# VH-VL binders against o16374r189to394: the designs that were tried, part 1

Scores and structures below are computed, not measured.

Target 1, 206 residues: o16374r189to394
Amino acid sequence: KMSICVPALFGNGYDAKRIVEFIELNTLQGIEKIYIYTNQKELDGSMKKTLKYYSDNHKITLIDYTLPFREDGVWYHGQLATVTDCLLRNTGITKYTFFNDFDEFFVPVIKSRTLFETISGLFEDPTIGSQRTALKYINAKIKSAPYSLKNIVSEKRIETRFTKCVVRPEMVFEQGIHHTSRVIQDNYKTVSHGGSLLRVYHYKDK
Below, numbering starts at 1 at the first letter of every chain, in headers, positions and changes, except where a header shows other numbers; Kabat numbers aren't used for antibody chains.
F, E and O are the ipSAE of ESMFold2-Fast, ESMFold2 and OpenDDE, as the mean of both directions, binder to target and target to binder. V2 is 0.75 times the mean of E and O plus 0.25 times the DockQ between their complexes.
Where letters were taken out, [cut] stands.

## First folded at step 1 (VH-VL; framework fv_adalimumab_6cr1)

Design a01 (at its last look DockQ between E and O 0.03; V2 from the best seeds 0.00; counts 0 for: pae E 14.0 > 2, placed apart)
Fold by ESMFold2, look of step 2:
Structure a01 (fold): chain C 206 residues (1-206), chain A 121 residues (1-121), chain B 107 residues (1-107)
Amino acid sequence: as target 1 above (206 residues)
Amino acid sequence: EVQLVESGGGLVQPGRSLRLSCAASGFTFDDYAMHWVRQAPGKGLEWVSAISWNSGSIDYADSVEGRFTISRDNAKNSLYLQMNSLRAEDTAVYYCARDEYDFWSGYLDYWGQGTLVTVSS
Amino acid sequence: DIQMTQSPSSLSASVGDRVTITCRASQGISNYLAWYQQKPGKAPKLLIYAASTLQSGVPSRFSGSGSGTDFTLTISSLQPEDVATYYCQQYDSYPYTFGQGTKVEIK
């Protein structure tokens, strides 16, 4: 029904606690499948153990991937391959697929609605192939267990230049990191959502 | 049941101040953003201000920015509007309204009965 | 600011008539549109949110449709208790903006 693609886990900016928070919070929101692309040689021991635990318990699918490196712009171009692979893994299998990093959470704005209900409403027009929404930058720590998004304090600022996508994988021909580049037919649409029903919370690095 | 009860309206002279209060009950107040909306006699609705659940995000209509201050006290389940430098054009019924969400734009699912503010010399 | 334009400004209809009220946004607001009913001397009451979703407790004769810039509120069979002013409101972005209202009366 819903899946998440994490196109690359790199940069050594995350610890195992962040991975647990990500997986558990998204599972609470009804995400059934989480695909994580990483270079497993670059993971520290606790991160490897955590990811293996969730993989062995069928909560995630780990895909080993080495990103190409250049003097600049290396992560976006390398991520197009993982984004495309993840899109194809979900085509014909998953109804809605999210593309985000571990420090990003899609949350419904209307508290009485589940994530699935919110996404279903945003895609009720059958010609919509993808939704983009702006990031809400968050400066505060998620409180410890039980994991809940209610205790998050957000910054005032909203970043409109960087967006994240939810797609119907079968309607997308080419997916980018921050947008859908091409839908499979001219009459299918990519839509920008202003954030009144769905937000992406983007947490600061440590 | 959700209840929102405004108070503090009345007759004031231009240039003076008033403080409106809204008492909330029947829901967890600090799970919701709150709004003030006003309606001049015989006229339509005008949004005035919003405040997030934790007061971390606040916004105002251009017509009141710099003169009005929205605030909330979550321990008392209360929303406030401090109105300074009042003008005749501020004459309206002021409604307290609940946003569906804690930070972001949503629709206004519950409204108070309103309190009348009249500004005239 | 997103301007909301309602039409008509007022209408009169008989009990049992189908009534339609339109609302146009100055820019695309997807489905972030609410409809409110306000009876004289009372606060507005939410009827419809997300353009077409009926609020709990609202009679099924009310319906909403539209997306993007053009929206419609329909009362399929007007009742005496539906005499009110109806407002559309966008909640895509602050400042929230309302249509000027449509007064509905029974003739």
Scores: ipSAE 0.000, ipTM 0.450, lowest interface PAE 15.4, mean pLDDT 78
Fold by OpenDDE, look of step 5:
Structure a01 (fold): chain C 206 residues (1-206), chain A 121 residues (1-121), chain B 107 residues (1-107)
Amino acid sequence: as target 1 above (206 residues)
Amino acid sequence: EVQLVESGGGLVQPGRSLRLSCAASGFTFDDYAMHWVRQAPGKGLEWVSAISWNSGSIDYADSVEGRFTISRDNAKNSLYLQMNSLRAEDTAVYYCARDEYDFWSGYLDYWGQGTLVTVSS
Amino acid sequence: DIQMTQSPSSLSASVGDRVTITCRASQGISNYLAWYQQKPGKAPKLLIYAASTLQSGVPSRFSGSGSGTDFTLTISSLQPEDVATYYCQQYDSYPYTFGQGTKVEIK
């Protein structure tokens, strides 16, 4: 019912341990499928092996996405392309699709609620097609796994612009990196969540 | 010494495109988020766009979204702003600025001297 | 968006005078407020961040105060080199927004 789209893994400095943590924790949260877009040629051996392992076990879908040259705008446009691809792949397949990176976690604020329960509540209105979820930055100074347990210092402010989205893929026509650009029907809504029920914790490496 | 040098400004007609560059030196470029801020002649400052150290996070002002594209090349210590479908109201001096802490602070501790973009028929 | 309103838009004072510029945010921004100085034909220069922290190299006659929605930049003793336009900027959330500026001149 829930899937994650990791729009780009193009040389962003992630390590294998972070990927393991991301996959395992999200699996525990009830995520059933994780779509990962990457150029396998750019991955180191450890990361490649890790991704292959999870792919072989059908825990993730690894999509080999090749970009021509790393020129101006390639990163940005690459992300948009993969986001669009992933949106379409999930249309009619999953009920809710998250768009976030390996260093970002959607986490319910109310601990007694599951991710699915939280999301179901946020999407109780059938016209809501997208939830822009506010970010909380975590200072990831500790460079050893598990990163989410060891790094607990957060910035005080809540980021309400550089949000990450969870969507009903069938209701979205155009998805951006931080927002839903366009819904498929005029009566569909894109709403912003101020962080009272769901937050994205972004573990900053730098 | 931290230094930011903008280039690429000039006179263009409405509807045309222009690409600005910002050359950074004197610091580890890929440790910092970078921003574009513009200032119309005789007016105040307006934030335009921001990009994280690894381009993982990008955002735009509503006034430029869909027309402008921010990007960076960390290997070249360079920040870029591709401006398409330029309008008269885009006329401004464009500054590149460093965010001291990548989305942790938000204050801009170093600015370039700016490059003038004039959009006129 | 968070609107920043500066007051006054312009002022003229004598050398040695105490100068106060205010900035009001449309909503609470904690202490996520910076002050910049821009001299004619130059790029802005950071003076104060976190509402009250003086940037390295900035003269001690500059000070900032405030939290929440109301902020103040103070020049304890105005000097000729302080002739400039001053801007406040919130960085509580994107989009970053600036005040309209305060032009400071010497009589």
Scores: ipSAE 0.007, ipTM 0.512, lowest interface PAE 9.8, mean pLDDT 89
Fold by ESMFold2-Fast, scan of step 1:
Order: sequence, then C-alpha cells, then structure tokens
Structure a01 (fold): chain C 206 residues (1-206), chain A 121 residues (1-121), chain B 107 residues (1-107)
Amino acid sequence: as target 1 above (206 residues)
Amino acid sequence: EVQLVESGGGLVQPGRSLRLSCAASGFTFDDYAMHWVRQAPGKGLEWVSAISWNSGSIDYADSVEGRFTISRDNAKNSLYLQMNSLRAEDTAVYYCARDEYDFWSGYLDYWGQGTLVTVSS
Amino acid sequence: DIQMTQSPSSLSASVGDRVTITCRASQGISNYLAWYQQKPGKAPKLLIYAASTLQSGVPSRFSGSGSGTDFTLTISSLQPEDVATYYCQQYDSYPYTFGQGTKVEIK
C-alpha cells in the first residue's frame, strides 16, 4: 500500500484542475490514499467541491486543519503538526508514505516501472526507513486528455536545499518538511536518492 | 506538412569540428522534444542526443558526451548539433527527429532526410 | 542500458507471404516499443508505437504485438514496396536503444 501526505494547504497557487490532476495521476500510479490537510473555510467553491467529490469516493482523506489563530511563524508549526499527524495516521496502515504538495510528483525515471516497483527497489535494504529526493522544476504540458504524465519536460535547475521524502512510516519517529529528522531505532537509515531511479517534479506554469 | 531538413554535413578531418542544423516547419516547434540519431554506412541506428522543448533537459549517448553539444532556437524553429573533436567512428548519416517531450513520449514520429558526415584520416 | 535484439538478422520471402520479425528487450519495457521501416537510401519511417498502435498512413498489413520483453512485427501479405530494414526501438528509458535491424528482401 502507498499513501501521500499533503501538508497544510496555503491555497494561492492551486485550482480545481490541479487538484484533480494530482489525485488522478497519483491514483493511476498506485497511490491508495491521499491525506489532504486544509482549512476548508478558506478554499474557493470549486476546490471545495472537488475535494468533497474525492473524499466522498474514498480516494482521499480530507482533514480540516484550522489553526486557532494566525500570527507570524505559525504556518511553520502548522506544517509540522500536519506532517506529524499524517505520519501517525499511516503508521501500521501503509507500507510507503510520500510527503509532497499538490504541485509535486514522485515519478519513476524508467517508464515501464510502476511507482511501487521503483520504491520497493529503493527500499530493498530493510533497515532503510527514508529516501529523500531533490526537486526538479518542470513546465508541465500534459497534451493527452486523460490525466497522464505524458509530455512533461523538466527544467535544468535542481533544488538541492529542498527535498521530498518517501518513508516507511513505522520506522520514522520525526518527519520534517524537507527531510526525515529522526528514525525510531538507531540501526535504521535515512538515504539520499540521487535521482537515477526516482525524481520529484515541481510543476510550474509555462 | 511536417518537415525536418538537415544541413551542415560534409568531409572533415579527425580532430576538427562541424555544426549540423535542422530546420523544422509545419508544426509548433517549441511543443516538441528533438533528437539526433545517426547511422554509420551499412550499419544500424544509434541514438546520439536529445533536447526537451525548452532546453531544460539534455541527454547524450556516452560515445559523444563531452564532444557534442545539442541546442535549439525556438524562435528560428531550428535544432543544432555542434560536433567537436571528431573521430573516424563518428562517420554517419545524421538524422534529426521529432519526439513529444523528453523520455515521456519517446517514439520518433517524423525524421529528416539526413546529412552525411565523413570523418576521414 | 537496455539491449534490443532482433531475429532474424535478414530474411527473404515471396510476395504475399506472411512475415514475422521478433524483438527482445534485455529487461521489461511494458509497451514502450516502436517499429521503424527504412527503405534503401531513405530516412526511417515510424510504423508502430506503443507496441501495437499503427501510425496514421501505414498500411493495415502491418501489425505489432507483445509486451514486457518479447515483441513481434507482422506483415500479413508482403508487397514489393516492403523491401526494407526494420528496426525496433525501446523508449522506456534513456539512452534510447534500437535493435540491430532485420533486412527483408523478396526471393
């Protein structure tokens, strides 16, 4: 089983089409559940309607995360809180959990390999609890009508300071926004993936 | 309607340079990844290099990496291959070919007529 | 690198014959396989992509099948204009690799 945690949604860069594309593409890759954390009262009507559709059809778990107040710096703590909650929801439930935003996709480099096959290969060593992958920026130009990763081109830039992780949730004690901070046992490993088998693409407008 | 026309081939001595051009017409050039594929006389096809629609992704065959440079000018609907430090084994007909995007599409739906490069000692 | 091996390297058949060319990948490539026809002195032409999808304008006597590692190109009734070398190509991952080619001749 594979799941995705989408931490606290900031809203301004997303629309209903992007949400649909994110959910459909990840479902096609074998993701069984997507956990989305958002303050539903702050979303526009089309985004709210889209999220409700997928929640009603059991494709996502929509979690209403409302901060008691908003002040300078509280978003950082909000993101860590949602990441922590999502990690705990997946412990004992899913084999692999991905941490990415709506504009980010974990994609196998080898087209014929499923996401699960690629991730299973990366986690062949049973002591590996976390894999981190640098972001590649892309201008997504999806020409095929179905929600497909066909026709996506990446930028030359790689963002090494910001990475995204896929983890075995039962092996992680503390998950950060950009990396796994602590594993549950001293002999468990966190590994940086060079991008030869798996990449995370960050969508940009063309 | 789709046309790809290569130019710039010829006879060149080992160690020298050539620049190949490919002029595209009949389609929106900046929607497509482009490839160079070569074929030595009497031999099979060998992929040489690819460039994405926006030049953001570029790949080379190991045999040419460090010597060849692929580039494109979308305003001019043109693809280029700068070939440096040429060797006898680079002798081939060089084709430009159209692909959608990087490895996400991958099949080459239209090819130019090719331009012959002969590297002779 | 993914190695593509074609069989046979050459064949000679009569007009109207059914011709089958095989292509084997060194690892699974799902259906990310294309077939090209190269007539003497000409550039290659795409015949089939996604292992079995016929390119527009290609005669219906051409067909492709297979998935994973084993693929076939079939010409149901060989015509004189089909004299050519046929190449398979995987597009599962870079570097793209081609089979060595199968030369089809008329007896």
Scores: ipSAE 0.005, ipTM 0.543, lowest interface PAE 10.6, mean pLDDT 79
ESMFold2 (binder alone), look of step 2: mean pLDDT 93; pTM 0.943
OpenDDE, look of step 2: ipSAE 0.000; ipTM 0.544
ESMFold2, look of step 5: ipSAE 0.000; ipTM 0.447
ESMFold2 (binder alone), look of step 5: mean pLDDT 93; pTM 0.943

## First folded at step 4 (VH-VL; framework fv_adalimumab_6cr1)

Design a18
Fold by ESMFold2-Fast, scan of step 4:
Structure a18 (fold): chain C 206 residues (1-206), chain A 121 residues (1-121), chain B 107 residues (1-107)
Amino acid sequence: as target 1 above (206 residues)
Amino acid sequence: EVQLVESGGGLVQPGRSLRLSCAASGFTFDDYAMHWVRQAPGKGLEWVSAISWNSGEIDYADSVEGRFTISRDNAKNSLYLQMNSLRAEDTAVYYCARDEYDFWSGYFDYWGQGTLVTVSS
Amino acid sequence: DIQMTQSPSSLSASVGDRVTITCRASQGISNYLAWYQQKPGKAPKLLIYAASTLQSGVPSRFSGSGSGTDFTLTISSLQPEDVATYYCQQYDSWPYTFGQGTKVEIK
């Protein structure tokens, strides 16, 4: 049982089509639940209708996260709070939880393997609580749906400055935005890899 | 207990190459990401390069990208920095540094003694 | 790149004095800040990470505080062995950057 946390507060450049694509593609990969944290005061009607449709059909859990006022320095702390909430919601419930934004996709490198098979292999060592994966930026040459798998042209270098994690929620004490900050026991491990078995593709056309 | 011992520094002319080594002992080397950090004489600290526990992730400071290559040999508990096309501004004490256990956090809990590289024209 | 600025650049104090060193980041880094001690001719030693967490084996007279952009390292009762240059370092964003250092001397 795999889930996704979308902890970043909603920003410019996303629309209903991107949300549909994100949910549908991840569902096809075997993701059973997607937790979406959003400032619902700032969503347009089309995005609200789309998210409500998937929530009503038990594909996502929508969590309203609104700051009382906007300050540049406060947004970072808001993101961390939503990450923490999502981790706790998945503890004891899901086997693997991914932390990624609407424009980011975890994809197996070996195309004949499922996402679950790839993740299970990466977590074969039972002391591993977290896998930190580098990003690959994708140029979206075509701006028609479906966006994420239509034409994959990526940058040559992997991005190690900004990474995304998949974790065993029961083994993580503190989850950060870019990495797992603390595991629950001293002998549990967080592992970084450059994308030989699993990659995170990030679309940069926003 | 934990020891990191650098070697390979020395006086070298601009445009030449030099390879630094770091011998690790007292801990399970392949459980840690490793870094190179340098310090020019009388100046502050500058991060140079990093490598994950399995060599799957490697990164470089912009100032050395394309000229320096970091590598490790876990069977020998050793970290390396191959420095090509050396410049006068690469003159510094180079430290081998250990990242947090099983993390790539970016702070360094143990440092070697350093090895001086002097690039003289 | 995130710029780290330390203040003062140097200070002289007496044994037993309370010493305060400040570090300012050019943008918010939450609590992703470490402090290092470097004695003359030696490698740096980690004192504090996550802005306020004391590294094991470091004397309790050292403490760190702060969040966001403003951080402080405090030595509650300066000892002769504390003569060193102290560096702050952010690890919130790549590339990792250090402050210019604060030299602490005994008068």
Scores: ipSAE 0.000, ipTM 0.462, lowest interface PAE 14.1, mean pLDDT 79

Design a20
Fold by ESMFold2-Fast, scan of step 4:
Formats: structure tokens, C-alpha cells, sequence
Structure a20 (fold): chain C 206 residues (1-206), chain A 121 residues (1-121), chain B 107 residues (1-107)
């Protein structure tokens, strides 16, 4: 069982089409639980309706995270808090949890392998609690089946190569936005994955 | 400094085989998709074949499909093109070219100097 | 296959002149177009990708424009070292295809 945590997003950062694509594509990859943290009062009616549709159909768990006051310094703290909440919700419930935003997709590099097969291989060593994967930027839409990203055009002016993580929730003590900060036991590992089996792609819209 | 150096070209008779090599240096070879592009004497460029960073995706131009085989050895930082059933129309300078991306963007940011293949009786 | 047609096939201009080369695709390719410079006896060099994005290290006198089917490469002030054959290339779909080339010479 795999799950995704989408951290808090402040302001009008959602697009109904983006939400549909994110949920549908990740479902095709075998993701069974998607936790979405959002400031519902900041969404337009179309986005609220889309999220309600998926929530009503038990496809996502929608968590309303509304701040009384919106300040630049508070958004970071809010995202960290939602990441922590999501980690705890998945402990004992899911085998692997991904931390990514609506415009990010984890994709197996080997064409013949499913996402679950790729992740299972990465976690074959039972002492591994977290895998870090470099973020790749693309400025073209996903053009083929969920795992084919041929014809990607990278945006040279936006190359924030931050890492995104997939973890075994039961082995993680403290999870950050871009990395796993602490594991439960000293002999548990956090591993930086070089992108040879798994990539995370950041899709940029026009 | 990124460098690509081709070798293995030469004069061969029609119907014979030839193997080209490309030695890469100055970058992490297994982070990039690689291509072969050829140019007949005095003519324009023609894309021949592509291989992803992990060999999981491979494509060929229709003119060489079934006759040419692209491969790579990431441990040796090397790209190869096995050319079988050669025809006079395969006469060209063959360039090793690096894609901008680990799958492919389809444009080539670095090229080797090329190796000449002449197919003649 | 997508056919790429360049115009003119060759041109002669003076140092300092503005030079314009055009490239036409037989069908729409969005902005999936690259330009290459090839000097005699040398390998091609990437100048521009995504129709208008200048490759790192390429002089600012080179620029690209266009979208869909019609594209242009401009050299704002031709220099002696710019003598070369220029190729456009589409990368919207397989097989990737190149124009026939435009030879640029100094008069």
C-alpha cells in the first residue's frame, strides 16, 4: 500500500485540471491513499467541487488546514506541521509514503517496472527508512502512458534540484519538506538515490 | 569539460558489418541519454538512433531499423553502434551526441568529432 | 515524418550585416525546434533550443523566434567566425528531422 502526502498550499495555488491529473495519474501508478492539506477558503468553486468529488468517492483524504492570518513566515511552519501530521496518519497504515506537491510525479526509470516494484527494490535493505530522489524540472505536459516522459523539455531558468522523499512511515521520527530529518533507530538509514531507478519530475504549466 | 570521441569507422564492403564506439568523459555518463547522428558527404544531418541513460528506451530511424543496434556500457562510459548489412547509402560521418536529459529532450548539447564510414565495393 | 525546409540554401553577407535564416515545418511543432552551427570539417554546435532559448556560451548576437510551423534564426551583426552551415531541427516527434542547411558566407 502506497500513499502520498501533499503538504499545505497557501493562496490560490490550485487548478481543477491539475488536481484531476494528479489524482488520476497517481492512482494509475498504484497509489491507494492521497492526503491533501489545503486552505479551503482560498480555493475557487471548481477546485472545491473537484476535491469534494474525490473525497466523497474515498479516493483522497481532504484535510482543511486554514490559517487565521497569512504571513510569509507562517507558510513554512504550516507546511512542516502538515508533513508531520501526514507522517503520523500513515504510521502503521501504509507501507510507503511519498511527499510531493500537485505538480510533482514519481516515475520509475525502467519501463517494464511498476512504481511499487521499483520502490520495493529500493527498500530491499530492511534498515532503509527513507529514500531521497533529486527533483527534475520539465516544461512540457506528460505526453504518454503514466511512466513515459519522452519529449521532456527542461526549463533552464528554473532548476531547483531539491530532493523529494519516499519513506517507510514506521521508521521515520522527523520528516522535513525536502528530506527526512531523523529516523526512529540509530541503525536505520536515510539513503540519497542518484536517480538510476526512480525520478521525481516537476511539471511546469504555461 | 565534456568530450565525446568516436572510433571504429573505415572502409567496408556492402553487406558487411562495422562497430562504432564513442568514449565519453567530463560528465556523469549515466545521467544522459545518447544519440547517433550521421551526415553523408556534402549533405545534411540525419538522426539515426537514441538510447536512454539506463538502456530502457531505444529508438531507431526507419532507414536503419533491424540492421543497426545501439548499446551503452555505463561502467566504461561508452556508447556503441553495431551496424549490420551495410549499404552504400549508409556512407556518412557518424556523430555521437549527448541529449540534454536522461531520457530525451531530442536536441543535442554536445557532439563528438565524428568517424567516417565508407561503404563501397 | 515531419519535413523541415530552410531558406535560403545559401547566402553571402558583409561583416556587421543582419542575417536572417528561416525554417518551415510541414506540420505544427510548437516550440520544439533547435538550431545548430557547423563549421567546415567540424561537428555541429548547439546554438538555440525551444525555438528561442540561447545555449550557454553562445554569443548574444544570435537569436531565435517563431512557433508552430515558421521559425527564424537571426544574427544581428555578422562576424567572420560565423561563416558556417546552419541547421534547424524539430524534436516534437520521432523521427527527429533536420532542415537541409543554410550556408552563410562573407562577401
Amino acid sequence: as target 1 above (206 residues)
Amino acid sequence: EVQLVESGGGLVQPGRSLRLSCAASGFTFDDYAMHWVRQAPGKGLEWVSAISWNSGDIDYADSVEGRFTISRDNAKNSLYLQMNSLRAEDTAVYYCARDEYDFWSGYFDYWGQGTLVTVSS
Amino acid sequence: DIQMTQSPSSLSASVGDRVTITCRASQGINNYLAWYQQKPGKAPKLLIYAASTLQSGVPSRFSGSGSGTDFTLTISSLQPEDVATYYCQQYDEYPYTFGQGTKVEIK
Scores: ipSAE 0.000, ipTM 0.445, lowest interface PAE 15.4, mean pLDDT 76

Design a21
Fold by ESMFold2-Fast, scan of step 4:
Structure a21 (fold): chain C 206 residues (1-206), chain A 121 residues (1-121), chain B 107 residues (1-107)
Amino acid sequence: as target 1 above (206 residues)
Amino acid sequence: EVQLVESGGGLVQPGRSLRLSCAASGFTFDDYAMHWVRQAPGKGLEWVSAISWNSGDIDYADSVEGRFTISRDNAKNSLYLQMNSLRAEDTAVYYCARDEYDWYSGYFDYWGQGTLVTVSS
Amino acid sequence: DIQMTQSPSSLSASVGDRVTITCRASQGISNYLAWYQQKPGKAPKLLIYAASTLQSGVPSRFSGSGSGTDFTLTISSLQPEDVATYYCQQYDSYPYTFGQGTKVEIK
C-alpha cells in the first residue's frame, strides 16, 4: 500500500546503522516498499553489506545511480531523474508514496493513529493527489539506536526551503524534489498543510 | 515588467452577480498559481481564492465558498472570479495576485492595482 | 483558522529611527510567514517571505525574524518612503490569513 522513495544518496551524513534504523522503523510504521537510490562511490563496505542484506531479503529495491561527471546543475538534475524513476516504479503499484531521505521521517501527530490511518484521513478528498509538509529539524541527542518516533514534543526549527511530499502516484505527472510539479488531470489537487496531522522530522547529530 | 490588471468592478445590488477579470502580461502565465485577495474600505487584507497553474487545484475562503468561482484561461493569460449572491460585506477592492510557484507557495510576489466592488442597496 | 495578531496598530517615528513590528500566530506556523508593505492608495508589495528571506529589490534596512508563533519585522533606519501599512501573512495552512496591519507614520 505505502512506499518510500529515497531519491538519491549523496554526501557523508549516513552510515550502516542509520540505514538499518530507517528501514526497520519505516517497516514498523507500515511501509511495504522502500526504493533506495545509491551512489556506489559514496558507500563504505558496511553500508554496501547492509543494503545488500535488505535487498536480498526483498525488503528494499536497491537502484544504483552514479553520476558520470559532476558539473554545475548536474546534482539537481540527478536528483530529479531519480525522483522521476521512483514515481514511475510506484504508479499502479502503491496507493501512497513518500519522498524522504534517510534522516527524515513522516510521523503522525496523533499518538494513537497509525501512519496509514493518518494518510488516509489526509487523502479523504479523492481529488487530492499530493500533500506537502515542511521539515522540522531535531537535534539528535540520542546516538544509540533506536530513534524514537513517538511523543515528539521538541522541534528545533521548521524549514520551508525543504518540504517533503506524500502522493498518490497514479495522480502525479511530474514530481519535484520539494513539491509536486504536475498532476495528471486538471481537477486533481496538490495541498500544503500545516502539520497538524502529519509532520516530517529531520534528525541530525549536530 | 510583470503586470496584472483587474477589471469588472462596480456598484451592484445585494443578491446579484459580478465577474472580475485579471489580465496578465510580462511573464508566462501558465507557469504560476494565481490568487484573489480583497480589502474592505479602511480594513485589512483577506485571502479569497486560489487556483493552480492548470486549474487542477482550487481553494476558497469559508466566507465565499459556494458563492464565488475562480477560473483561468491560460490561452488568454486571464484569471477570473465569478461572484454570485453578493452581500454588503463583500464590498472591497479585489486584487489579483501571483504565487511564487505553479502550485501554492502561499505568498504573493506580484499584485495588480485592484478593482473596487461596492455592494449596496 | 489561524489568527494573526499584529502590534502595534499604528506608530509614529522619526527618520533614522529603528522600527519594530510584531506578529503573533494563534498556533505554530513554523517559518511560513510573509510581510507586505502597502502604501496609501497602492497595492501591497512583498517584502519578506519564509519569515526572514528578503525579496529581491527590497532595501537591506528591512529584516524579519522569528519562528513558530512570534515574528518581528524590523526597519533599521526609517526613511520617508517607508510610510505605509505593513501586514504579516501566514501560509502554513488554508485559509491563508493576514494580520490586521500596522500603520507606520513619520513624526
Scores: ipSAE 0.000, ipTM 0.456, lowest interface PAE 16.4, mean pLDDT 79

Design a22
Fold by ESMFold2-Fast, scan of step 4:
Structure a22 (fold): chain C 206 residues (1-206), chain A 121 residues (1-121), chain B 107 residues (1-107)
Amino acid sequence: as target 1 above (206 residues)
Amino acid sequence: EVQLVESGGGLVQPGRSLRLSCAASGFTFDDYAMHWVRQAPGKGLEWVSAISWNSGDIDYADSVEGRFTISRDNAKNSLYLQMNSLRAEDTAVYYCARDEYDWFSGYFDYWGQGTLVTVSS
Amino acid sequence: DIQMTQSPSSLSASVGDRVTITCRASQGISNYLAWYQQKPGKAPKLLIYAASTLQSGVPSRFSGSGSGTDFTLTISSLQPEDVATYYCQQYDSYPYTFGQGTKVEIK
């Protein structure tokens, strides 16, 4: 029902451990499809091996996105292109699609609710095509397997202006990196949520 | 046009209290987190305190924790800093600063002109 | 607390010169770094956030770069109105901390 799009991943900011943590924790929350866009040329051997393991076991869909040269404008446009491709891949396939990076997790505020129950509540109005949720950064250590949300230890937190979106892919025409740009019909809505029911936690292990 | 206007600064004796105000205009005040940042004469900037749009999240620098209280009144478009048990080291220009978002972006896109607080005998 | 160290503490340059100011964090802060300009007697003004993103309305001669622990602010062609003290600020962790400032003067 639920899927995640990870746009324009490049090896410099990630490692194999973070990839494992991301996939395992999101799988525990009920995410069924994870689309990862990456420049294979920039991944180290451990990252390539990890991504191949999950791809071969049908846990993720790994999409190679390699640009012929590295200009700042080209890299930013690359992120928009991968977001668009991912949106289209989820149309008709999943009910809710999340757009987040490997160091970001959507977490219900009400601990007794599942992620799906929380999202369903936020989309109770059937005209809502997109929910924009404020990103709350935390300094956190994620314990090794077995993974669980209770193993995320918060020390200090920084709340940030960055927002992340959860959308009904069938209702969205154009998706940006931090917001939904266009909906398919005039009566569909994009809504901002201040974090009372759903938050995005940023894993800051530098 | 975004405007932040601080007031309430002045000369105060050590151990006493002072309350600073910041009047906001030109934007929807309750859509933004707000901060206090201070600058001692001839010195650099020091973050003091933060408050989210709904007062649900509040934080303080260790140097002022337990002595200062940040608050806001969204109906009056105002931010406050109650300063108790003032020390000579609290002497500074106090700036009201707007966060980019209703939580904390952690950087400050608009600043007031500042109000000087002098703590001396 | 994360300590932010700027260098140089002050510099004097001529109009049209390329000026570079550095900022170092005592631990990794990814790209959670902002730069501010403070003119004498005035409040600080945001120039750059996320290490390299120029704030709306800031002249294109200002640019930022860096990630992790080492960051730079560059003024490609110094103008008279750029006389100010420049501060870096990390917003990776509470408490937010600023560098000591770099004073830029014209010869």
Scores: ipSAE 0.000, ipTM 0.446, lowest interface PAE 13.2, mean pLDDT 78

Design a23
Fold by ESMFold2-Fast, scan of step 4:
Structure a23 (fold): chain C 206 residues (1-206), chain A 121 residues (1-121), chain B 107 residues (1-107)
Amino acid sequence: as target 1 above (206 residues)
Amino acid sequence: EVQLVESGGGLVQPGRSLRLSCAASGFTFDDYAMHWVRQAPGKGLEWVSAISWNSGDIDYADSVEGRFTISRDNAKNSLYLQMNSLRAEDTAVYYCARDEYDLWSGYFDYWGQGTLVTVSS
Amino acid sequence: DIQMTQSPSSLSASVGDRVTITCRASQGISNYLAWYQQKPGKAPKLLIYAASTLQSGVPSRFSGSGSGTDFTLTISSLQPEDVATYYCQQYDSYPYTFGQGTKVEIK
């Protein structure tokens, strides 16, 4: 019922351990489908092996996305293309689709609530097609251990810089990387939250 | 233990300004989002404003947006509410309230005693 | 804004009675509901959050239930010190809103 679109894997920012943590944590949160777009030519053998394991076990849908030349502008353009492809794959298939990278997690503000309960509440108004949620950067100084669920849900001193979206795919015509660009009908809403009960935590490794 | 003490209330004329303070003690102030909630005499509760631990997230009720400003000084363990262009309908006891540890949940586990603001001629 | 409606507006009951107060949200709020107790001249006190989770130090005779739009606060055996006005509050979305309150008195 809930899915995630990972619009493109940035080769220098991730390793096999990070991929495992992302998939396992989101599966624990109730995410049923994870769509991962990546340039497999640029992945190391360990990352390829990890992605193949999860793909073979039907935990992810792995989509090979190869760009002719990878530079910042071309890479960004590629991410927009993969976001569009992922939106279309989820239309009519999943109820809620999240757009986040491997270092980003949608987490209920209240630790004891499930992700699905939080999202269902946010979408009670049937005219809401998109929820734009503030991205919170985790303060690296508070990190005491390798990446883990405890660190993700327990860290404080979060800064708001960017936003990420969760959408009803059937209501969205055009999805951007950080916001919903256009909805299918004029009466459908895109809602932005500063103090919503859902947060997106962004971890930086360095 | 945990204490929140409001001050700064009083009688004020319509159209003027007033600044409320809330002094916090007994906990690490910068680990908590803080709120102002008011109650008109003999009436129910109305949420007024909220501020995150680092002042990065701030929200207001529509009735006060543009007139009231919430702020905090973590070095002084203090929360403030600057109230401008006061109206008779702003007459209320104003409570300082603490949100959940390390998160901004929207329910309030500790409240101050309140400070009365009366707006009348 | 989400409207919160409490019922009844006031009630009188005897010591030892079971008291039930209801709270209805104008739209679904999952379990993002808190209950507060306010005694005359005092600040509100948190009783319950997440619709059914009892705050530390609150007597076990208080309980909450419900989800979505319909919620209840129950006092299983009313005590004299329970005389107060009770408020429900949704915290699913901004702005946070309270019910109008239910005044509980002893007969």
Scores: ipSAE 0.005, ipTM 0.459, lowest interface PAE 13.0, mean pLDDT 76

